# Designs tried in a protein design chat: VH-VL binders against Mediator of RNA polymerase II transcription subunit 18 (MED18). Part 12

Target 1, 219 residues: Mediator of RNA polymerase II transcription subunit 18 (MED18), of Arabidopsis thaliana (Mouse-ear cress) (q9sjz6)
Amino acid sequence: MSMECVVQGIIETQHVEALEILLQGLCGVQRERLRVHELCLRSGPNLGVVSSEVRLLCDLDQPEPTWTVKHVGGAMRGAGADQISVLVRNMIESKVSKNALRMFYALGYKLDHELLKVGFAFHFQRTAHISVSVSSVNKMPKVHAIDEAVPVTPGMQIVDVTAPATSENYSEVAAAVSSFCEFLAPLVHLSKPSISTGVVPTAAAAAASLMSDGGGTTL

## First folded at step 7 (VH-VL; framework fv_roconkibart)

Design s87 (from k7 with light chain N35D)
Fold by ESMFold2-Fast, scan of step 7:
Structure s87 (fold): chain C 219 residues (1-219), chain A 121 residues (1-121), chain B 112 residues (1-112)
Amino acid sequence: as target 1 above (219 residues)
Amino acid sequence: QVQLVQSGAEVKKPGASVKVSCKASGYTFTSYAMNWMRQAPGQGLEWMGWINTNTGKPKYADKFQGRVTFTLDTSISTAYMELSRLRSDDTAVYYCARDSYDFWSGYFDYWGQGTLVTVSS
Amino acid sequence: DVVMTQSPLSLPVTLGQPASISCRSSQSLVYSDGDTYLHWYLQKPGQSPQLLIYKVSNRDSGVPDRFSGSGSGTDFTLKISRVEAEDVGVYYCMQGTHWPYTFGQGTKLEIK
């Protein structure tokens, strides 16, 4: 079973370019474009022990959209977990066919909400594979109306730092994520997400929660 | 269909050890943590600990740390609970239970049928 | 350890009538992820416990809608809108927020 280490923050759109330049300097490569349609599905009462929530992610930046299913499990708990500065949670992520949405609907899942994330990402291989994405979170006024998407929080963008981990190395990976985020501290305040595990938040609620964390920094 | 099948009742003398098995079927064994609980006759439920079925790493409640050992045999989808230095107050029904969909979710959607362990001289 | 206190410990009820069980925790059960890990189990005579409600208010698969859970923070309630014969047994609340996991002392539901 796989795990992931996660921290999140927010940044004013006007400061995104400075963050992008910093990230380019660290990895020596140009940024990767990010345009992802995220569908959050929840299970119906007929599914028993099958996950209560599944996320389908469609990469729209490819010539043909590619699909990934992500099942997010519970966060690590207890005194030890409370001492860690990053969120550690179980997750299962797999590539799937373009028929995945239809198949989940056939299994009794229903669409809870959907988002369009637009921005960029950088990938770093240190002691762990760390991914940093900076994106605007956009909602659709109608189901699948991608072209009509509007920002949930105009002028602000979400910064996600994630790294895959296992039960054997999650503390090492968490330390690597924390260490890496120290390089970003002057530009963005990254913290353990309060609403990203075991919760099906609206985009507005997620953005509001991040902003209430004292999110973002002034350059 | 998910099933957890435990080994049969045991009668032990004080100071002995007991090893209870819990065989899982109907799901991917390594995708769910396994928890162990006990219930003394006429008493409530007491949590003993859990084991990560993917990694084999256990976590024990302080009361049992040093006397209990959780192990796995993933090739046969079986979890084991061994309790040593048995006392008469260890007489109880011992249960294994699957931690719901994932690890650390803290709720148990399937339980074994229970194994009565009687400790008497 | 987090102490879970149930009330009442004995609950005689007439078939078809409602029943209500209270569960209180010595500490808040809201975890840092925003979820509340308070669960309810039923142990029928001679059987293993079975999950009824997880995370305060979510019914497990196959659990009739006459069962409902509610509450927040430290105060929780399990309600049965109309008690059936098969509902007889001992009800336990359990918290999964803090290590070690702890159970309430149990509430025995009996038919009058």
Scores: ipSAE 0.000, ipTM 0.418, lowest interface PAE 18.5, mean pLDDT 79

Design s88 (from k7 with light chain K55E)
Fold by ESMFold2-Fast, scan of step 7:
Structure s88 (fold): chain C 219 residues (1-219), chain A 121 residues (1-121), chain B 112 residues (1-112)
Amino acid sequence: as target 1 above (219 residues)
Amino acid sequence: QVQLVQSGAEVKKPGASVKVSCKASGYTFTSYAMNWMRQAPGQGLEWMGWINTNTGKPKYADKFQGRVTFTLDTSISTAYMELSRLRSDDTAVYYCARDSYDFWSGYFDYWGQGTLVTVSS
Amino acid sequence: DVVMTQSPLSLPVTLGQPASISCRSSQSLVYSDGNTYLHWYLQKPGQSPQLLIYEVSNRDSGVPDRFSGSGSGTDFTLKISRVEAEDVGVYYCMQGTHWPYTFGQGTKLEIK
């Protein structure tokens, strides 16, 4: 069963260079450009009582755009979940054809929102494979108008830390992510993402939530 | 210190494939992306693409998509560029070059010596 | 693709004189992060290209201070305050802002 461990935070654009220098200083680190068109879809009324969230991601830095579907499932719940400082959730990520959006529309899904993430990512292979992305989250004034995108939170960028896990190793992976957060704490405060009732937050929703909650605290 | 050493000159017939190697030394191979460029005799520089040396993920310029393949052998700090279905206008000096720090900077601080590939009948 | 246009294409200069090379891009080279990814390379006869200036105005390590870069948006200049014999070669501007990365056609600097 595929799972992922997730924490997120926000950083002022003026401090991004300092964070980048810190991340670049880690041994064996590779930085890559991030320019991703993300479409967030929700299931229609005919697909059941609980809505599901599907994200279609297009890597715009490829000559032929590569499409990926990311289905984000339920987050871990229960007494034990409250003791973990990292969000642990089910996820499925697969490559798809360019007609995936048409397919999901035919299945009754509707476009909730779309955004353009622009920034960079670092990948670290330690006791866990940890990915760190730092990006501006931008919205389009009309569907697919990528060249007209404008920042959702001007002067701020989102920091996402993710690591793949399984039902057998999620505790170890969560601990590794937590330790990594401590390393970054001087420059950015990373925390468990805020969770809306029945909906897993998107990057745009997370950025908005962090702005409203003064740091994304769930209390 | 930092060196990029490429394989020797090649002479190929039209329709053949060529594979050029670029061996890195003097730095941590997986910490810097590798770019590939070419230069036809008496002409300017043309970017072919790059490869992330940590993930192995390549990015190709549209002109070469479908004909070029970038690969790595991290155990010997070597990057490879294979170009297939060679034409006479593929005659050029091929260069590898290290991206300074990452894929975002887009500038090349160290270059290989170049490999002349001649395509003739 | 972003077209990079250099002028002049041929630059004969007397030793000790200043030299100036222009580079223009078909679209802005300011990336969404606010940085401008325009770089200059020198290719001496029979040699691989070498980095001179990165991100408009930053000299690479070991590059003499007689070399300077300037410009913004779509219009950039490389200046040599006093040309020396070792400066002979072809100068290329390059943009790293837009995919694919593209080079200017080159400016051949030669001594009169």
Scores: ipSAE 0.000, ipTM 0.474, lowest interface PAE 15.3, mean pLDDT 80

Design s89 (from k7 with light chain G96A)
Fold by ESMFold2-Fast, scan of step 7:
Structure s89 (fold): chain C 219 residues (1-219), chain A 121 residues (1-121), chain B 112 residues (1-112)
Amino acid sequence: as target 1 above (219 residues)
Amino acid sequence: QVQLVQSGAEVKKPGASVKVSCKASGYTFTSYAMNWMRQAPGQGLEWMGWINTNTGKPKYADKFQGRVTFTLDTSISTAYMELSRLRSDDTAVYYCARDSYDFWSGYFDYWGQGTLVTVSS
Amino acid sequence: DVVMTQSPLSLPVTLGQPASISCRSSQSLVYSDGNTYLHWYLQKPGQSPQLLIYKVSNRDSGVPDRFSGSGSGTDFTLKISRVEAEDVGVYYCMQATHWPYTFGQGTKLEIK
């Protein structure tokens, strides 16, 4: 899995129940709880001429917290990429030990921002493996103070749709994600997320970008 | 090529149970939901329910709730439908059918050949 | 449960002539996404059902263009512009908008 297809949107908290009912109708199963501590790291000048985004993700909804590292790389470029409604980008994801943060600090990475995402997720396996998460994005008043997290945008939640892809099948996966977006369109507008080259956006900046690009719908 | 192959015909006595299998080939089994239908001799089609092949969670039509069980064996790409406490009016051809690749629309693009279940005393 | 009513139940047709089958639902089949999940199947004698039309008007791969579907809300029609011998069988409409999925009672098309 060297790539992923991604769309994002925002939804007002009052409309989350309607979206959840729609999603439950598709799978007929209970939702999964989502509680993820996300550390966004940026490389220093000594690690190259172009900054890279590295995310450390801790799943707190497990008996023992599990850690993954995610490197978000280059997005597809050119006329073909501009015509699709789904972001296709390189992605490397790997399980790591709880000591990964200290290792990245030792390598010269620095913490850019820290978030706690709380909500629910559904996983669908049809033409592609599509994951849908609906979560509040919370910031911490001091580093690693998970218990003191407060919402970045009160009354709004982020909808993330992702599907793993390869260089051989990304067109098919993107089409599947696009079809799924059309199915959700009455409740939430999902769009290709904006990405700044070499810059890791804040949750507030990401939310503002999504709002300007079409955000969630009004029921 | 996509194929759904069902188990052979069964003759059962009232009160018995029957288990029909549906073996899938030619596609990724867990990427498509499996639906079950039946058709009594000379009658129309009746939808019984579906099973999510990725999660293993079944959903049954109310008429069959409590008597039917949908299960999977993903290692051999096979879905099962078990109907218990059989009555004479359960005599029917039972079909499995794959949900379409247009995964939100609820239509069935490939069907098994059918399994005749006869319930007689 | 949504009741699907087909008419006629029996449809004798001369080869080469048009045929029309009606399907009516007890409730609107328009889903919250604006789509209508009304589908048509053909069951030829001794065979499993096969998909003809999905979402009101879309022909399945390999289905001849003489078959067309139309309708909205609660009233739907399947038309065959010129009936061929291989078209004999029982036609079923099905709704997938409301739980549980339901079929019409079937329309038997026969050559007279």
Scores: ipSAE 0.006, ipTM 0.435, lowest interface PAE 14.5, mean pLDDT 81

Design s9 (from k7 with heavy chain S31H)
Fold by ESMFold2-Fast, scan of step 7:
Structure s9 (fold): chain C 219 residues (1-219), chain A 121 residues (1-121), chain B 112 residues (1-112)
Amino acid sequence: as target 1 above (219 residues)
Amino acid sequence: QVQLVQSGAEVKKPGASVKVSCKASGYTFTHYAMNWMRQAPGQGLEWMGWINTNTGKPKYADKFQGRVTFTLDTSISTAYMELSRLRSDDTAVYYCARDSYDFWSGYFDYWGQGTLVTVSS
Amino acid sequence: DVVMTQSPLSLPVTLGQPASISCRSSQSLVYSDGNTYLHWYLQKPGQSPQLLIYKVSNRDSGVPDRFSGSGSGTDFTLKISRVEAEDVGVYYCMQGTHWPYTFGQGTKLEIK
C-alpha cells in the first residue's frame, strides 16, 4: 500500500490565470488539461469500523475512456503526524474496467456523489513528485449527464496538491509539499483537508469546509 | 539552445512500417510533452497524437489508433513514432514538436526539421 | 472533429501595408476552464512551422509586435500591422480545445 501527501485550497476564478502563470514559470513541469468524471463511493456502516472512500475516475480526454480506481484509506494520526502541516494518508490506485462500478455495488458500496472536474494539472519532479490540479468541481443531476453538469461553487475553483510517498519517506515528501505551499501562498492558501470522525476527506468535503461561514453555514 | 533533430527521409512500400526518431537537446527532455504531426505534399497540417515524456503514456488521434505507436528512450532524450501498415496516402513530412508546458491543450514552441516518408510501390 | 476555416486562402499584400487573416471554428474554442486554445503558426517556404501567437493574443518569445491576435468564441483574427519580406509563408490557425487538435487549411501570404 502506498501513501500520499495532500493539501487543498480554493482560488477565485479571476485569480486562476495568475496561478497558472506562476506554475508555468517554475520550469521542469508538464501541464495537462483535466477533464475527469469522478464517482465517489462509500463503504457504508456494515463494511468496516471506519468508512472508506473509493473513487472511480474516468479520463474523458482519452480516445477510449480509461477508468482508474483510487482507494483512499485512513489519515495518519498521532503525535508525529500532528507536527506535519500536510495530510498523510494511505492510498491505492489502479486501472480498472468499465464494470468496476457494478463490482463495488455488489460489495456493498453506495454512490456518495458524482462529479465532473474541469481544469488543468501540473506535475513537478523535485525532491518529490508533486502534482497540482486546479479545477472547477461540477455536479450532475443524473449519472452520465455530463452536458448538464453545474458548478458546486460558482466563481471558485479547487486547488489540490498531492505527492506519492512511502512509510519510509513521508516526512521528506510532506516537507517538500509544505515548502511548495509556501511558494504558492501569495495566490492561494493551502491546508490539510477537513476530516470528520470516521470519514475520509474528499474534494467536495474540502470545498464545503473552506466555504463555511462562521455561523456553521457551508456549501 | 533547444533543438529537435529528426531522422532522415525514408522510402517504403505499401504494407511496410516506418519508425521516425526525434532527438531533443538544450532542455530537460522529461519536462515537456512531445507531439507528432504530418503534412502531405501541398496539404495542411494534421495532428497525430502526443506522448507524456515524464510518464511514457501516449495519446493517439482516432484516425491513427492501432497503426501508430509513440515510444521514448529517455537515456538519449529521443522520442519515436512508428507507423505500420503504410498506404500511399501516408506519404507526408512527419514532424515532432515540443509542447510548451501544456500536455494536451498546449501549443508547440519548437519543431523538428521534418522527416519525409514516401510510400510507393 | 472541429473544423477550422481560414479566409482568405491566398493573400497578396504590398510591402509595408497591413494584412489580416480570419479563422473560424465550427465549435466554440472556450474550454470549461475559461481559456481559449487558439494558436497561430507560420510556415516559411521550405521550413518547419513556427509558433507566432498562443491562446488567442499572446506573442511567442521573439515574435515582433507587428503581429497581433484577437477574437473570441468561434471567430479569430491574426493581424500584421506592417508586412515585411520575411513574413512570406503559409499561416495556420490551430485549436487545442477539442480532441483531436485540428488546423485550418492555411493562408498563403505573398508579396505583390
Scores: ipSAE 0.005, ipTM 0.488, lowest interface PAE 13.4, mean pLDDT 80

Design s90 (from k7 with light chain G96S)
Fold by ESMFold2-Fast, scan of step 7:
Structure s90 (fold): chain C 219 residues (1-219), chain A 121 residues (1-121), chain B 112 residues (1-112)
Amino acid sequence: as target 1 above (219 residues)
Amino acid sequence: QVQLVQSGAEVKKPGASVKVSCKASGYTFTSYAMNWMRQAPGQGLEWMGWINTNTGKPKYADKFQGRVTFTLDTSISTAYMELSRLRSDDTAVYYCARDSYDFWSGYFDYWGQGTLVTVSS
Amino acid sequence: DVVMTQSPLSLPVTLGQPASISCRSSQSLVYSDGNTYLHWYLQKPGQSPQLLIYKVSNRDSGVPDRFSGSGSGTDFTLKISRVEAEDVGVYYCMQSTHWPYTFGQGTKLEIK
């Protein structure tokens, strides 16, 4: 099964340039533009007592938008999981056609929320493939109004560090991510997401509070 | 200490243009969108549009599209609203206001003091 | 455009008595994220508007607890439990669920 190692933090917009310069200085780093429309869909109550969650991601930086569906599964649990500083979770990601949203609506899914993430990403290829994205998380005042997006947490940007893993190598990948966090620690405090990926916008605001009131950067 | 300070009152003739400034202080300018509203004498508030201070991208209400332009000078934390081809019914107090999208609220927590624009012959 | 209708438009109240203002929208203000983007502002004479309540029922910082907001969908209410002299002014409801953002006509509260 596919897995990923994840840590997340927040950074004030004024410090983003310093972080970008630091990331550009790393050997093997690949930079790319990030502009992703993310739709979080939930199954209706009529389909069961427990809603399932599906995320549709559209890469808007391509001449023809490319779509992926991402199902985020359970996080690693147990006493051992609590000992590591990196979230390890199941994930399934697949390329889909442009009509995927229409299909999920036909299946009874409903739009829970939608976001526009705009920024940049670096791909660091050493012992593990580590992706670092720095982006503003923006909501649309009305459904699918991409050009009208506004920040969820003004003045703050989200730093996501992810690395794909398998059941056979997640320990090694988690260690690589932890080392990477130590390298970035002077500029941004990265930790396990306190709320699972795909959670409501209030989670982003809670994450913002971890940095702004002294809960972010540690020496 | 958050403050939005607007330029002074203007008197213009029909057909002229007016440019109102809104200088922000006490917060990171590029972290909050800026909205523009107006209020004609004896009337209610009317939303004109907004500008994303991080990207510089403006959005105008349809009524003003083609006549209004929102711009920024981030080096001095100032937003501008320029309204062209003025008519007498453009006489109003014009406000800038900081968009506070905390938790996706879309509300305005700080407002400028207002700029009276009078259009008369 | 979403039409916001306030009632009453003029509200004379006796000091210390309660006051209530209604706001109705021409379409639902519930956004796909489950939030309702209905807000209340007060404009005191000669001053800029100031935020009172955001997202139906949340008081802005520094707003006294005598102000409360309630409602859902298309029907909303602002209540003042005990009107004080400083509450005089024009109250506006606003929606930011739909573009363009729209305001109600305003309710003028005055002491009688």
Scores: ipSAE 0.000, ipTM 0.425, lowest interface PAE 17.5, mean pLDDT 79

Design s91 (from k7 with light chain H98E)
Fold by ESMFold2-Fast, scan of step 7:
Structure s91 (fold): chain C 219 residues (1-219), chain A 121 residues (1-121), chain B 112 residues (1-112)
Amino acid sequence: as target 1 above (219 residues)
Amino acid sequence: QVQLVQSGAEVKKPGASVKVSCKASGYTFTSYAMNWMRQAPGQGLEWMGWINTNTGKPKYADKFQGRVTFTLDTSISTAYMELSRLRSDDTAVYYCARDSYDFWSGYFDYWGQGTLVTVSS
Amino acid sequence: DVVMTQSPLSLPVTLGQPASISCRSSQSLVYSDGNTYLHWYLQKPGQSPQLLIYKVSNRDSGVPDRFSGSGSGTDFTLKISRVEAEDVGVYYCMQGTEWPYTFGQGTKLEIK
């Protein structure tokens, strides 16, 4: 299975424009719009001995919405992994058809939570392919009620930095991500993401964790 | 050439504290975690914990939590291990070792020469 | 904690003969990234431990090819195809998969 290097941070909405200008200046790439509906599914007891988590991502900013399935696996741990503030974890990601949600439901998966992410992204092609997204994370009061989505952390946006890696190059990719974080440090503090174990969405849990680390407020 | 040089042997009374140094050279000090191990006379190796040399944050094995303190002086590429409330069964050779040949791998590629700490009344 | 058990603890060998050391872990050392964090160290008399083999079967730089590591899951073996005088010392296996890191008891290799 492939791997990814991941860091997350939070930024006040008022500082988002400054971050966008900095990102544009560093790499000279164009801003990309982000509008993604994320569904987190869990397997039921009839599907094996261990419950599993699958994420379905729908890009709503395309004329024809595109679908991706993403399974996030175990994160690297130990002294080497702890030495940096970059998370290295297993992941499987593939494009799927628009009937994927119904197929997973038919297989016994249940919807755990869903999010709407709205913002922008930049992609940097160098030693590593680094993606930086800045988005508001919104939750739905009703299942699939995208039009009724409300912010999880009003006045704050989530910064996600991700880069794909392999078992052969994860150390190089993590170093590249770590170096990149140093350039963003004046505007956003990036650290390892927190992982939701149930009720709270992963992005929302990360925001809560970062707010606790940054001054003691929680969701 | 990577080298870890530890401070010299110490003789301490029960209840005292000891501070062992480990000076690194030949590589970027803050790029690798530093681990601490000990070995009682005639016995095997025991891991005590590590320190993140970039952040200065230590992590201790539960057995030593509350008695051991890992610190750094990055200006001289030196790590320190301080063990307090010494008992006779703390008599051991203490080693520092650099984490991994490849930064992520969780094994110890270079070791200090060891520091004998003798605790006796 | 993950318990590491070595056998034998004492290994008398004749020069030029093969030697084999076993290491067993109380739980699987295979991490979800596909790596197995099982490593071997040699401590020669009066010296610091030195790395021999990392992640089951990878020889450290300068380690002779007569040393080989193998195994999977919970059962691992270090083999020396032809023992030489400089191989005398105590061999330790170590797991780096789980926190805290743990070592086996050590296997003392001596020439008969």
Scores: ipSAE 0.006, ipTM 0.511, lowest interface PAE 11.8, mean pLDDT 81

Design s92 (from k7 with light chain W99Y)
Fold by ESMFold2-Fast, scan of step 7:
Structure s92 (fold): chain C 219 residues (1-219), chain A 121 residues (1-121), chain B 112 residues (1-112)
Amino acid sequence: as target 1 above (219 residues)
Amino acid sequence: QVQLVQSGAEVKKPGASVKVSCKASGYTFTSYAMNWMRQAPGQGLEWMGWINTNTGKPKYADKFQGRVTFTLDTSISTAYMELSRLRSDDTAVYYCARDSYDFWSGYFDYWGQGTLVTVSS
Amino acid sequence: DVVMTQSPLSLPVTLGQPASISCRSSQSLVYSDGNTYLHWYLQKPGQSPQLLIYKVSNRDSGVPDRFSGSGSGTDFTLKISRVEAEDVGVYYCMQGTHYPYTFGQGTKLEIK
């Protein structure tokens, strides 16, 4: 069973360079460009599904665009879950063809939102496989109008920290992510993504949180 | 001191394959992407692709996709470029080069000395 | 692919005189992060290329201040204020904004 550990935060654009320098100082770290077209799809009422979403991600930095489907399940709940400072959730990720969107529409899925993320990512291949991305979140005035994208919140960027986990090791991975958050704490405050009953955190939820200036926790 | 040292010149017949090595020293190998370029005699520079030295993921220019393979041996800080189905117009000096502070910068601050690959019948 | 066009392709210059090389791209080189990934390289006879200028106007370490880069969008210039003998070689502009990375065809600078 595939799982992931997730925390996120926000950083002012003026402080991004300082964060990037800090991340570059770590041994074995390599920076990647990030320019991803993200479509978030929701199942229709006929499938009877709640608290699930399908994300189609296109890596625009490839010569031929490559597509990935990511199915995100609900967050871990129950005894002990509220004591963990990191979000733990089920996820399935796989490569798909360029006509995947048409297929999901045929299955009754609908487009919930569309975003363009632009920035960079670092990957740490040590004890845990931790990925850190720093990106501006941009919206399109028209569906698929990538070249017309504009920032959702000018002057602010989103920091996402993720690490793949399994049902056997998620506790150790979550601990590694928590330690990494402490390392970044002087420059960015990372916390569990905002969680509502039955809602899976997404880029749109993060953008909404930025606009409201108070959608997250203070702890 | 940063240094990239490439393997020696090769002479191949059309249809053969060639594998060029690039050994890095003086820096943390996995922190910088390695790029590959070539230059035919009397011609300009052509970018072939790069490889992420941390993940091993390559990116190939479309012209070379299907004929070129980039690989790594991180234990000896060495990158490899293998070009198959060689043609006479593959005769060129092949270069490895490091992206500056990381692979996103897209500029090459250190270059290998070059490896001449001659393809003739 | 982004086409990089240099002019002139051959540049004979008298020692001590200024030299100027133009580079034009078929589309904008401004990346989504606000940076312009246009770079200049010099290849001296029999040698590997060496970096001169990165991101339009930044000199690489050890590059003399007689070299300067300028430009924006699709139109870029490399200037040498006073050409010296060691400046002989082929100059290349390169874009790192779009995949695949592409080079100009090169400008051969010769002393005569």
Scores: ipSAE 0.005, ipTM 0.510, lowest interface PAE 11.9, mean pLDDT 80

